# VHH binders against Chlorophyllide a oxygenase, chloroplastic (CAO), part 19

Target 1, 101 residues: Chlorophyllide a oxygenase, chloroplastic (CAO), of Arabidopsis thaliana (Mouse-ear cress) (q9mba1r221to321)
Amino acid sequence: WYPVAFTADLKHDTMVPIECFEQPWVIFRGEDGKPGCVRNTCAHRACPLDLGTVNEGRIQCPYHGWEYSTDGECKKMPSTKLLKVKIKSLPCLEQEGMIWI
Key: E = the ipSAE of ESMFold2; O = the ipSAE of OpenDDE; V2 = 0.75 times the mean of E and O plus 0.25 times the DockQ between their complexes.

## First folded at step 21 (VHH; framework vhh_brivekimig_d4)

Design d1 (at its last look DockQ between E and O 0.77; V2 from the best seeds 0.00; counts 0 for: pae E 6.3 > 2, grease 29.1 > 24.2, SAP .724 > .668)
Fold by OpenDDE, look of step 21:
Structure d1 (fold): chain B 101 residues (1-101), chain A 119 residues (1-119)
Amino acid sequence: as target 1 above (101 residues)
Amino acid sequence: EVQLVESGGGVVQPGGSLRLSCAASGFTFSEWAMNWVRQAPGKGPEWVSSISWQGSYILYADSVKGRFTISRDNSKNTLYLQMNSLRPEDTALYYCARDSYYPDAFDISSQGTLVTVSS
């Protein structure tokens, strides 16, 4: 475990993009308020997810509106039926004023 | 039935400007990222620009960057392409196309609007 973000910077509607293990990731709070960490790349067209928004604990891609939960599962696909899609996620915890992965 | 109707094409001199429109119907326009694609005589289709479903994410082909501007009005179900500083090589039939999920990037099914840039 190592700290990657401050708790204060992670609001319910904010995201914190990070580079870790030579990969882009994004941290955001899930519906339960707990932090999650997923790949900062949409499974659809590889759009950075941190360019989008956090909606009710899901991160939404600005390109096509695909939404992902903190476990990386896609929960919404506008204009089409929901396909079973998942992006990579990392264990994430909040402790001592920091977000850890 | 999905319908896309392009308009605004015409004949202009080099350096001129045109504004293309695409009227969409038969689907929920606001849920779709949209594209402009063009096809010049004797050439294959060329991607021009893309705009996200809500307009916050935009992409351009290098050949049109700085000259073309893509936009949309979801309340009017309309896609736009402002074309400035037009060049002869911009001469083409221009199509608006919905973004397809997989495997193709574009769904071209419209008649297009002709843009001719000539001195």
Scores: ipSAE 0.815, ipTM 0.908, lowest interface PAE 0.5, mean pLDDT 94
Fold by ESMFold2, look of step 21:
Structure d1 (fold): chain B 101 residues (1-101), chain A 119 residues (1-119)
Amino acid sequence: as target 1 above (101 residues)
Amino acid sequence: EVQLVESGGGVVQPGGSLRLSCAASGFTFSEWAMNWVRQAPGKGPEWVSSISWQGSYILYADSVKGRFTISRDNSKNTLYLQMNSLRPEDTALYYCARDSYYPDAFDISSQGTLVTVSS
């Protein structure tokens, strides 16, 4: 486990971008309020997800509005039929005032 | 019926400015990323600029960075391209295109408006 952010920095509608394991990641809170960590790259146009928003526990890509849950599964595609798409995720927990991956 | 209709082209002197407009109809404009593409006489199409569905993420080709500004007004279903410091090599047919779900693809485009930069 690696500590990568403070709990206080991760609010319900914010994101914490990090670089770890030679890849960009982004941390955000899911619907249950627990943190998750997904690759900071939208599957559609490789847009950095940290430039978007967090809506009701899903991170929304700013390019076409695709939404991903904390497990990396794409849950919403506003202008098209939902396709089965997922991005890589990491285990994530909140302990001792820190976010760990 | 889905349509994109552009306007604002014409003839300008080098160093001049033009503003292109692209009016959208037949689809929910605010749910789609949009692009400008140009094609110079005798050349293939060249991507110019992209703007995300809400306008928060914008990309430009290196050849136009610092001179062109893409924008959109989702309440008017209109895409814009402000072109400043125009050069003769900017002479081309300019058209707008709706981005697709897939990389390197547009699924709908306009017919184009000619921009000519010459003395």
Scores: ipSAE 0.023, ipTM 0.389, lowest interface PAE 6.3, mean pLDDT 77
ESMFold2 (binder alone), look of step 21: mean pLDDT 82; pTM 0.828

Design d2 (at its last look DockQ between E and O 0.73; V2 from the best seeds 0.00; counts 0 for: pae E 6.2 > 2, grease 24.5 > 24.2)
Fold by ESMFold2, look of step 21:
Structure d2 (fold): chain B 101 residues (1-101), chain A 119 residues (1-119)
Amino acid sequence: as target 1 above (101 residues)
Amino acid sequence: EVQLVESGGGVVQPGGSLRLSCAASGFTFSEWAMNWVRQAPGKGPEWVSSISWQGSYILYADSVKGRFTISRDNSKNTLYLQMNSLRPEDTALYYCARDTHYPDAFDISSQGTLVTVSS
């Protein structure tokens, strides 16, 4: 496990971009309030997700508005039929005032 | 019926400027990322620039960075390309296109607008 953020810095509507394991990741809180970690790359056009927003526990890509849950599953695709798309996620936990991946 | 109508092309001297417009209809413009693509005479299509659906994420081809500016006005259903410091190499037929949800596909349903840069 690697400590990557303080618990106090991760609020319900914010995200923490990190680079770890030679890959870009972003950490945000899901609908249950627990942290999750997904690739910081939208599946559509590789847009960095940290340029988007967090809406009700889902991170929204700024390119076409695709929304991903903390497990990396795409839950919403505006203007098209929802396709089965998933981005890579890491295990993520909150412990001792820190967020760990 | 999806319609994209380009305008603003013309003949201009090297170093000059042009502003292209693309009027969109037949779809919800504000839900789509948009692109400019150009095709020089006798060559294949070349991607020029992309803009996200709300305008917050923008990409340019290296050949136009610092000279071209993509923008959009979702209230007018219009996409723009401001072209400065034009070079003869920029001579091409310019198309606007919807960015599809698939990586290698652009939805082009237009005739384009011709830009000619020559002395």
Scores: ipSAE 0.023, ipTM 0.396, lowest interface PAE 6.0, mean pLDDT 77
Fold by OpenDDE, look of step 22:
Structure d2 (fold): chain B 101 residues (1-101), chain A 119 residues (1-119)
Amino acid sequence: as target 1 above (101 residues)
Amino acid sequence: EVQLVESGGGVVQPGGSLRLSCAASGFTFSEWAMNWVRQAPGKGPEWVSSISWQGSYILYADSVKGRFTISRDNSKNTLYLQMNSLRPEDTALYYCARDTHYPDAFDISSQGTLVTVSS
C-alpha cells in the first residue's frame, strides 16, 4: 500500500489525479463515500477523466459524458445505449488521513 | 429526422472574420459532442474543431488553433464557430457534424456553408 492523496483533498465532488506505476490514475469517492481509483483515461476516446466531474459517486468524462464507478465499470453513456465497458481500477482505502492504493 | 443546418458563410478578405452557426434538430443536442469539419475544393474533408456535449472540453486542429473558437448553446440547439484572422487556405465548405461514437468518425449529412477567403 502506498499513500497517494490526503483524505482532506478528496471530497464527494472532487477528484485527485495521480501517476502511479507509470500510468495515469484518478481517485474519487464512490456513491458509498469510499475512495476508488481508476485509470485516468476514458475507454471511449482516451479523454482524461480528471478533466470532468464527479456525479453521485461516478466520474464523468467531459467529452461525451461517459460515467464510471469506482470499480471502473461504465454506468452511463449519453446518446447511446449502454455497453459493457470497463476501465482498469486499483484497490483503494482510506486510513490515517490518507488515501492508499 | 436528424437535421443540421449551417449558416454564416460568405466572402471575406484575408484577415477578416466570420461567425458560423449550426442549427440542430431531430436529436437531443445536449447529449452530443459536436464538430466542425470543412472541405476545400479538390480536397478531402478536414476536421476543424470539436466541442464536448457540455462545452467544457474543446479541441482544435493545429491549422486553426488560436484563430477559431468553437462554442455551443444547448438551450438553442446551436453550434457556433467564430473564425478570426481568416486565410485563403480557410476557404472551404464548412459542415457541422455530430460526433459519432466511433473513433474519429463524423456524421456529415448537411449541406454546409461556404466560406471564401479571397483578396
Scores: ipSAE 0.841, ipTM 0.916, lowest interface PAE 0.5, mean pLDDT 95
ESMFold2 (binder alone), look of step 21: mean pLDDT 83; pTM 0.838
OpenDDE, look of step 21: ipSAE 0.832; ipTM 0.912
ESMFold2, look of step 22: ipSAE 0.019; ipTM 0.393
ESMFold2 (binder alone), look of step 22: mean pLDDT 83; pTM 0.840

Design d3 (at its last look DockQ between E and O 0.59; V2 from the best seeds 0.00; counts 0 for: pae E 6.6 > 2)
Fold by OpenDDE, look of step 21:
Structure d3 (fold): chain B 101 residues (1-101), chain A 119 residues (1-119)
Amino acid sequence: as target 1 above (101 residues)
Amino acid sequence: EVQLVESGGGVVQPGGSLRLSCAASGFTFSEWAMNWVRQAPGKGPEWVSSISWQGSYILYADSVKGRFTISRDNSKNTLYLQMNSLRPEDTALYYCARDSRYPDAFDISSQGTLVTVSS
């Protein structure tokens, strides 16, 4: 486990982009309030997800509005049928004022 | 039926400006990222600019960056392209096109609007 962000920086409507293992990730709080970590790249057209918003525990891509949960599963695809799409996720912990992955 | 109708084209001198509009109907405009694409005589289609469904994410081709501005009004179902500092090489038929849902493509089905830049 590695500390990658401060708990104080992770509000319910904020995201924390990080670089780990030479890959871009983004941390946000899920619907249950627990932190999650997913790849900071939308599966649709590779848009950085940290440029979007957190909506009720899901991060929304600003390009086409695709939403992802903390497990990386796409939950919403505007203007199209929802396809089974998932981006990579990492286990995430909140402890001692820090977010860990 | 999906309809996209471009307007605002015309003849301008180099250095001039034009503002193109695209009126959309037959689909939920606010749920679609939109594009401008152009086709010059004797050339293939060239991507010009893209704008996200809510307008917060925008991309430009290098050839038009700093000169063109894409925007949209979802309340009016309209896409815009402000073209400044026009050059002869900007002469083309300009199309507005929806992004494909998945994975990646342009849906060009409109008539376009002609932009001619000439001295």
Scores: ipSAE 0.803, ipTM 0.904, lowest interface PAE 0.5, mean pLDDT 94
Fold by ESMFold2, look of step 21:
Structure d3 (fold): chain B 101 residues (1-101), chain A 119 residues (1-119)
Amino acid sequence: as target 1 above (101 residues)
Amino acid sequence: EVQLVESGGGVVQPGGSLRLSCAASGFTFSEWAMNWVRQAPGKGPEWVSSISWQGSYILYADSVKGRFTISRDNSKNTLYLQMNSLRPEDTALYYCARDSRYPDAFDISSQGTLVTVSS
């Protein structure tokens, strides 16, 4: 486990981009308030997700508005039927005032 | 009928400027990311630039960065490419392409407009 962010820095509608394991990741809170860590690239065109928003526990890519939950599953694709896509996620927990991956 | 129609191509001297337009019809333009692609005679297609559905995320190929500007006007269903400081190596057929909503290639492309940079 590696500590990568402080609990106080991760609010309900914010995200914390990090670079770890030679890859870009982004941390945000899910609908249950628990933190999650997903690859900071949208599956569609590799758009950095940290340029988007967090809406009700899902991170929204600014390219076509695809939304991902904390496990990396794409939950919404605006204006089309939802397709089964997933981006990579890491185990993530909140303990001792820190966020760990 | 879904259509993309470009205009604005032509012959221009090195260092000159051109503005390409791509008019969209038959689909909700504001829900789609858009791209410009070019293909020089006898060569394969080269991606030039992308713009997100609402215009907040823009990418350029290194070969055109600082010289070309992509933009869109969703109220007019039109995509633009402003090309400045044109060079002979920019000579190509330029076409616009609608980005697929699926994790794969572009799904609709225009026919293309020829840009020739020559003295």
Scores: ipSAE 0.014, ipTM 0.363, lowest interface PAE 6.6, mean pLDDT 77
ESMFold2 (binder alone), look of step 21: mean pLDDT 82; pTM 0.821

Design d4 (from d1 with W32Y; at its last look DockQ between E and O 0.58; V2 from the best seeds 0.00; counts 0 for: pae E 5.9 > 2, grease 30.9 > 24.2, SAP .737 > .668)
Fold by ESMFold2, look of step 21:
Structure d4 (fold): chain B 101 residues (1-101), chain A 119 residues (1-119)
Amino acid sequence: as target 1 above (101 residues)
Amino acid sequence: EVQLVESGGGVVQPGGSLRLSCAASGFTFSEYAMNWVRQAPGKGPEWVSSISWQGSYILYADSVKGRFTISRDNSKNTLYLQMNSLRPEDTALYYCARDSYYPDAFDISSQGTLVTVSS
């Protein structure tokens, strides 16, 4: 396990971008308040997700507004009908005042 | 009917400037990210620049960074490319393209406007 962020820095509407395992990741809180870690790359056009927003436990890509849950599933696609798309996620644990992956 | 119509091409000297426009119709322009692509004679298509649906995220090819500026006006359904400090190697057919539902694909492109940079 690797500690990558402080619990106090991860609020319900914020995100923490990190680099790990030679890939970009982003950490944000889901609707249940638990942290999740997903690839920091929107499936549509590889836009970094950390440039977007977090609303209702979903991270919204600024490129086309695709929204992803903490497990990496795309839950909303504003310009088209929802396709089955998932981005990679990592196990994520909140413990000892920190976020671990 | 979805259409993209470009304009603004022409012949300019090295170091000159041109501004390309791409007028969109037949779809909700503000819901799509847009791209400029160019194709030099005898070469395959080369991606030039992308702009997100609301204009907040912009990408450029390394070959044009600092010289070209992509923009959009969603109220006019128009995409722009301001091309400064033009070089002979920028000579190409330039066209605009709408992003598709799938990664790394464009589903609609314009016919293209020729930009020739020559002394």
Scores: ipSAE 0.034, ipTM 0.397, lowest interface PAE 5.9, mean pLDDT 77
Fold by OpenDDE, look of step 21:
Structure d4 (fold): chain B 101 residues (1-101), chain A 119 residues (1-119)
Amino acid sequence: as target 1 above (101 residues)
Amino acid sequence: EVQLVESGGGVVQPGGSLRLSCAASGFTFSEYAMNWVRQAPGKGPEWVSSISWQGSYILYADSVKGRFTISRDNSKNTLYLQMNSLRPEDTALYYCARDSYYPDAFDISSQGTLVTVSS
């Protein structure tokens, strides 16, 4: 486990982009309030997800509005039928004022 | 039926400005990213600019960056392209294109609006 962010910086409507393992990731809180970590790249057209918003525990891509949960599953695709799409996720926990992955 | 109708084209001198509009109908405009694409005489289509569904994410071709501004009004189902500092090489038929999913990025079904830049 590695500390990657402060708990204080991770509100219900904020995201924390990080670089880890030479890859871009983004940390946000899920619907249950627990932190999650997913690739900071939308599966659609590789748009950085940290440029979007957190909506009710899901991060939304600013390009086309695709939403992802903390497990990386796409939960919403505006203007199209929802396809089974998933981006990579990492285990994430909150402890001692820090977010760990 | 999906309809995209471009307007605002015309003849301008180099350094001039034009504002293009695209009226969209037949689909939920606010759910789609939109694009401007142009085709110059004797050339293939060239991507110009893209704007996200809510307008917060915007992309430009290097050839127009700093001169063109893409915008949209979802309440009016309208896409815009403000073109400043126009150059002769900007002469083309300009198309409004709805974003499509794989495999094609653009859905072009309109007639376009002609922009001619000449002295």
Scores: ipSAE 0.812, ipTM 0.909, lowest interface PAE 0.5, mean pLDDT 94
ESMFold2 (binder alone), look of step 21: mean pLDDT 82; pTM 0.826

Design d5 (from x6 with W53Y I58T; at its last look DockQ between E and O 0.61; V2 from the best seeds 0.00; counts 0 for: pae E 6.5 > 2, grease 24.5 > 24.2)
Fold by OpenDDE, look of step 21:
Structure d5 (fold): chain B 101 residues (1-101), chain A 118 residues (1-118)
Amino acid sequence: as target 1 above (101 residues)
Amino acid sequence: EVQLVESGGGVVQPGGSLRLSCAASGFTFSEWAMNWVRQAPGKGPEWVSSISYQGSYTLYADSVKGRFTISRDNSKNTLYLQMNSLRPEDTALYYCARDTYPDAFDISSQGTLVTVSS
């Protein structure tokens, strides 16, 4: 486990982009309030997800509005029927004032 | 029925400006990222610019960066393309197109002709 963000910086409507394992990731809180870590690249057009917003525990891509949960599953596709799409996620936990992956 | 109607094309001299419009109907415009695509005589379609469904994210082809600006008004179901510093190589039929999944443009409109010549 590695500390990658401060708990104080991760609010319910904020996200923290990080680079880890030579890949971009983004940390945000899920619907249950627990932190999650997913690839910071939308599966659709590779748009950075940290440019978007956190809506009710889902991270929303600003390009097409695709939303992802903390496990990386796409939960919403505004302009298309919802397909089974998933981006990579990492185990994430909150402890001692830090977010760990 | 999905309809896209382009307008604003015309004949301009090099260095001139035009503003294209695309009126959309038959679908929920605000849910779709949109594109401008052009086709010059004797050439295939060329992507010009894209804009996110809410307008906060934009992309441009290298050939038009710094000269063209894509925008939209979701309340009017309209897409725009401001074209400045036009060049002869910008001469083309310009289309607006919905962003389709996974990697395609929905080009089915008549387009609007832009001619840049001295």
Scores: ipSAE 0.772, ipTM 0.883, lowest interface PAE 0.5, mean pLDDT 95
Fold by ESMFold2, look of step 21:
Structure d5 (fold): chain B 101 residues (1-101), chain A 118 residues (1-118)
Amino acid sequence: as target 1 above (101 residues)
Amino acid sequence: EVQLVESGGGVVQPGGSLRLSCAASGFTFSEWAMNWVRQAPGKGPEWVSSISYQGSYTLYADSVKGRFTISRDNSKNTLYLQMNSLRPEDTALYYCARDTYPDAFDISSQGTLVTVSS
């Protein structure tokens, strides 16, 4: 496990972009308040998700408004029928005042 | 039928400014992210700029960053590109295109020609 953020830095409406394993990731809190770590690229146009918003536990891409849960599943696609699309996610744990992946 | 009509091109001197417009019809413009793409003589298409469906997120190619500004007016179904400090290398046919999944661009228009020369 790697410590990548402080618990205090991850609020319900914020996100923490990181680079780990030579890939961009973003950490945010889900609806249950637990942290999740997903690839920092929207499936549509590879838009960095950390440029968007966190809305009710889902990260919203600013490009077309696609929303992803903490497990990487796309939950909303405003311009099309919801297709089964998933971005990569990492296991994510909150312990000892830190967020770990 | 999806229709995109570009306008505002012309001949301008280096250092000049030009504003392109793209009038959209046949689809719900406000649901689509939009792009400007250009094609210089003898070259393939080059992405220039993108704007999100509500206008809050914009992207620019490094070659135009700081000189070009993309914008949109969803009440008028119109996309804009303000081009300042134009250079001869900006000479190209400029297209607007909607961003489509999985393809990046759906070019179905004639474009508008921008020529930057003395």
Scores: ipSAE 0.019, ipTM 0.331, lowest interface PAE 6.5, mean pLDDT 78
ESMFold2 (binder alone), look of step 21: mean pLDDT 83; pTM 0.841

Design d6 (at its last look DockQ between E and O 0.69; V2 from the best seeds 0.00; counts 0 for: pae E 6.3 > 2, grease 27.3 > 24.2, SAP .693 > .668)
Fold by ESMFold2, look of step 21:
Structure d6 (fold): chain B 101 residues (1-101), chain A 120 residues (1-120)
Amino acid sequence: as target 1 above (101 residues)
Amino acid sequence: EVQLVESGGGVVQPGGSLRLSCAASGFTFSEWAMNWVRQAPGKGPEWVSSISWQGSYILYADSVKGRFTISRDNSKNTLYLQMNSLRPEDTALYYCARDSYGYPDAFDISSQGTLVTVSS
């Protein structure tokens, strides 16, 4: 486990971008309030997700508005039928005032 | 009917400027990323620029960075390309294209194109 963020920095509508394991990641809270860690790259045109928003436990890519849950599954595609698309996620937990991956 | 209709092409001297417009109809423009593409005579198509659905993420080909500016007005369903410091090598048919899903290097609809000629 690697500590990558403070609990206090991760609020319900914020995100924390990090670089770890030679890749960009972003941390945000899901609908259940638990933290998740997904690749900071939308599946479509590799847009950085940290340029988007977090609403109701989903991170929304600014490119086409695709929304991802904390497990990396795409849950909404505004302009097309929902396709089965997933971005990479890491195990993530909150402990000792820190967020760990 | 889904349509993209461009305008603003013409003949301009080197160092001049043109502004291209692309009017969209028949689909929800504000839900789609958009692109400008050009094709010089005798050459294959060359991607020029991309803009995200709300305009917050923008990409340019290296050949046009610092000279061209892509923008959009979602209230008018219109995409723009401001072309400054034009050079003879910018001479091409310019068209706008709606980005596709799941296809690298693919656009699912495009306009017919407007000719831009840069010559003295």
Scores: ipSAE 0.028, ipTM 0.408, lowest interface PAE 6.3, mean pLDDT 79
Fold by OpenDDE, look of step 21:
Structure d6 (fold): chain B 101 residues (1-101), chain A 120 residues (1-120)
Amino acid sequence: as target 1 above (101 residues)
Amino acid sequence: EVQLVESGGGVVQPGGSLRLSCAASGFTFSEWAMNWVRQAPGKGPEWVSSISWQGSYILYADSVKGRFTISRDNSKNTLYLQMNSLRPEDTALYYCARDSYGYPDAFDISSQGTLVTVSS
């Protein structure tokens, strides 16, 4: 486990982009308030997800509005049928004022 | 039926400006990222610019960066392209197109377009 962010910096509507294992990731809080960590790259057009918003525990890509949950599963695709799409996720936990992955 | 109607084209001298509009209907405009594409005589379609569904994410072709500005008004179902510092090589038929879901980007140009002619 590695500390990658401060709990104080991770609000319900904020994201913390990080680089870990030589890949871009983004940390945000899910609907249950627990932190999650997913690839910071939308499966659609590879847009950085940290440029978007957190909406009700899902991160939304600013390009086309695709939303992902903390497990990396896409939950919403505006203007198209929802397809089975999932981006990579990492285990994430919150302890001692820090977010760990 | 999906409809896209471009307007605002015309004849301008080099260095001039034009503002193109695209009126959209037949689909939920606010849910679609949009594009401007142009086709010069004797050439294939060239991507010009893209704007996200809510306008917060924008991309430009290198050939138009710093000169063109894409924008949208979702309340009016309208896409815009402000073109400044126009050059003869900008002469083309300009189309607006809904963003595709394929990669690389493909554009379904079904509208009539609006003609932009830059000439001294």
Scores: ipSAE 0.798, ipTM 0.904, lowest interface PAE 0.5, mean pLDDT 94
ESMFold2 (binder alone), look of step 21: mean pLDDT 81; pTM 0.824

## First folded at step 22 (VHH)

Design e1 (from x6 with N35H S50G I58T; framework vhh_brivekimig_d4; at its last look DockQ between E and O 0.73; V2 from the best seeds 0.00; counts 0 for: pae E 7.7 > 2, grease 24.8 > 24.2)
Fold by ESMFold2, look of step 22:
Structure e1 (fold): chain B 101 residues (1-101), chain A 118 residues (1-118)
Amino acid sequence: as target 1 above (101 residues)
Amino acid sequence: EVQLVESGGGVVQPGGSLRLSCAASGFTFSEWAMHWVRQAPGKGPEWVSGISWQGSYTLYADSVKGRFTISRDNSKNTLYLQMNSLRPEDTALYYCARDTYPDAFDISSQGTLVTVSS
C-alpha cells in the first residue's frame, strides 16, 4: 500500500490527481463518501478527468460529460445511449489520516 | 433530423486567413463535443480539431497547431474554425462533425471548400 494523499485534502466535491505506477490517476469520493482511484484518462477521447468535476460521487469528463463511478464504470453518457465502458481503477482506502492505493 | 451546414470557404493565397462557420440544428448543440475534419482531393479524411461541449477544452492536429483556432457559441448553435497562415496543403473540403462514441464522427453535410493557391 502507498500513501498518496491526505484525508483532509479529499473533500466531497474535489479531485486529487496523482502519478503512481508510472500512470496518471485521480482520486475522488464516491456517493457513499469513500475514496476511489481511477485512471486519469476518459475512455472517450483521452481527456484528463481531473480537468472536470465531481457530481454526486461521479467524476465528469469536461469533454463530453461522461461520468465515472469510483470503480471506473461509466454511468452516464449525456448525448448517446449508455454503453458498457469501464476505465481502470485501483483499490483505494482511507486510513490513518491518509488515502492509500 | 441532425443538420450541420458549413460556410466560409473560398480561394485564398498562401499566408491568408479564413473563418469557417458551422450552423447546427436538429439536436441539443450544447450537449455535444464538436470537431472539424477535412478531406483533400483523392485522400482520406483527416481530423483537424475538436472542442469540448462547453468550449473549455480544445484539441488540434499537429499540422494545424498555432495556426487554427476552434471555437463555439452555444447560444447560436454555431461552431467556428479560424484558419490563419494558410498553406497549399490546407486545401480540402472542411466538414464539421458531432463527436460520437466509439471514435466516430457524425457528419451530415457537404462541407465547405477551402482552396489555398497562388
Scores: ipSAE 0.013, ipTM 0.339, lowest interface PAE 7.7, mean pLDDT 77
Fold by OpenDDE, look of step 22:
Structure e1 (fold): chain B 101 residues (1-101), chain A 118 residues (1-118)
Amino acid sequence: as target 1 above (101 residues)
Amino acid sequence: EVQLVESGGGVVQPGGSLRLSCAASGFTFSEWAMHWVRQAPGKGPEWVSGISWQGSYTLYADSVKGRFTISRDNSKNTLYLQMNSLRPEDTALYYCARDTYPDAFDISSQGTLVTVSS
């Protein structure tokens, strides 16, 4: 486990982009308030997700509005039928004022 | 029925400006990213610019970057393309298109003609 962000920086409507293992990731809080970590790349057009917003525990891509949960599963596709799409995720926990992956 | 109607084309001198509009109907415009595509005589279609569904994210082809600006008004179901510093090589039929999945976009409209000549 590695500390990658401060708890204070991770509000319900904020996200923290990080680089880990030479890959871009983004940390945000899920619907249950627990932090999650997913690839910072939308499966649709590879748009950085940290450029978007956190909506009700889902990270929303600013390009097409695709939403992902903390487990990386796509939950919404506004302009198409919802397909089974998932991006990579990392285990994430909050402890001692820090977010860990 | 999905309809896209382009307008604003015309004849302009090099260095001039034009503003294109695309009126959208038959679908929920605000849920779709949109694109401008152009086709010059004797050439294939060329992607020009794209804009996210909410307008916060824009993309441009290198050939038009810094000169063209894509925007949208979702309340009016309208897409725009501000074209500045126009060049003869910008002469083309300009089309607006929806960003589709898995394909990039569909061109089915009549387009608007932009002619840049001295």
Scores: ipSAE 0.677, ipTM 0.844, lowest interface PAE 0.6, mean pLDDT 94
ESMFold2 (binder alone), look of step 22: mean pLDDT 82; pTM 0.831

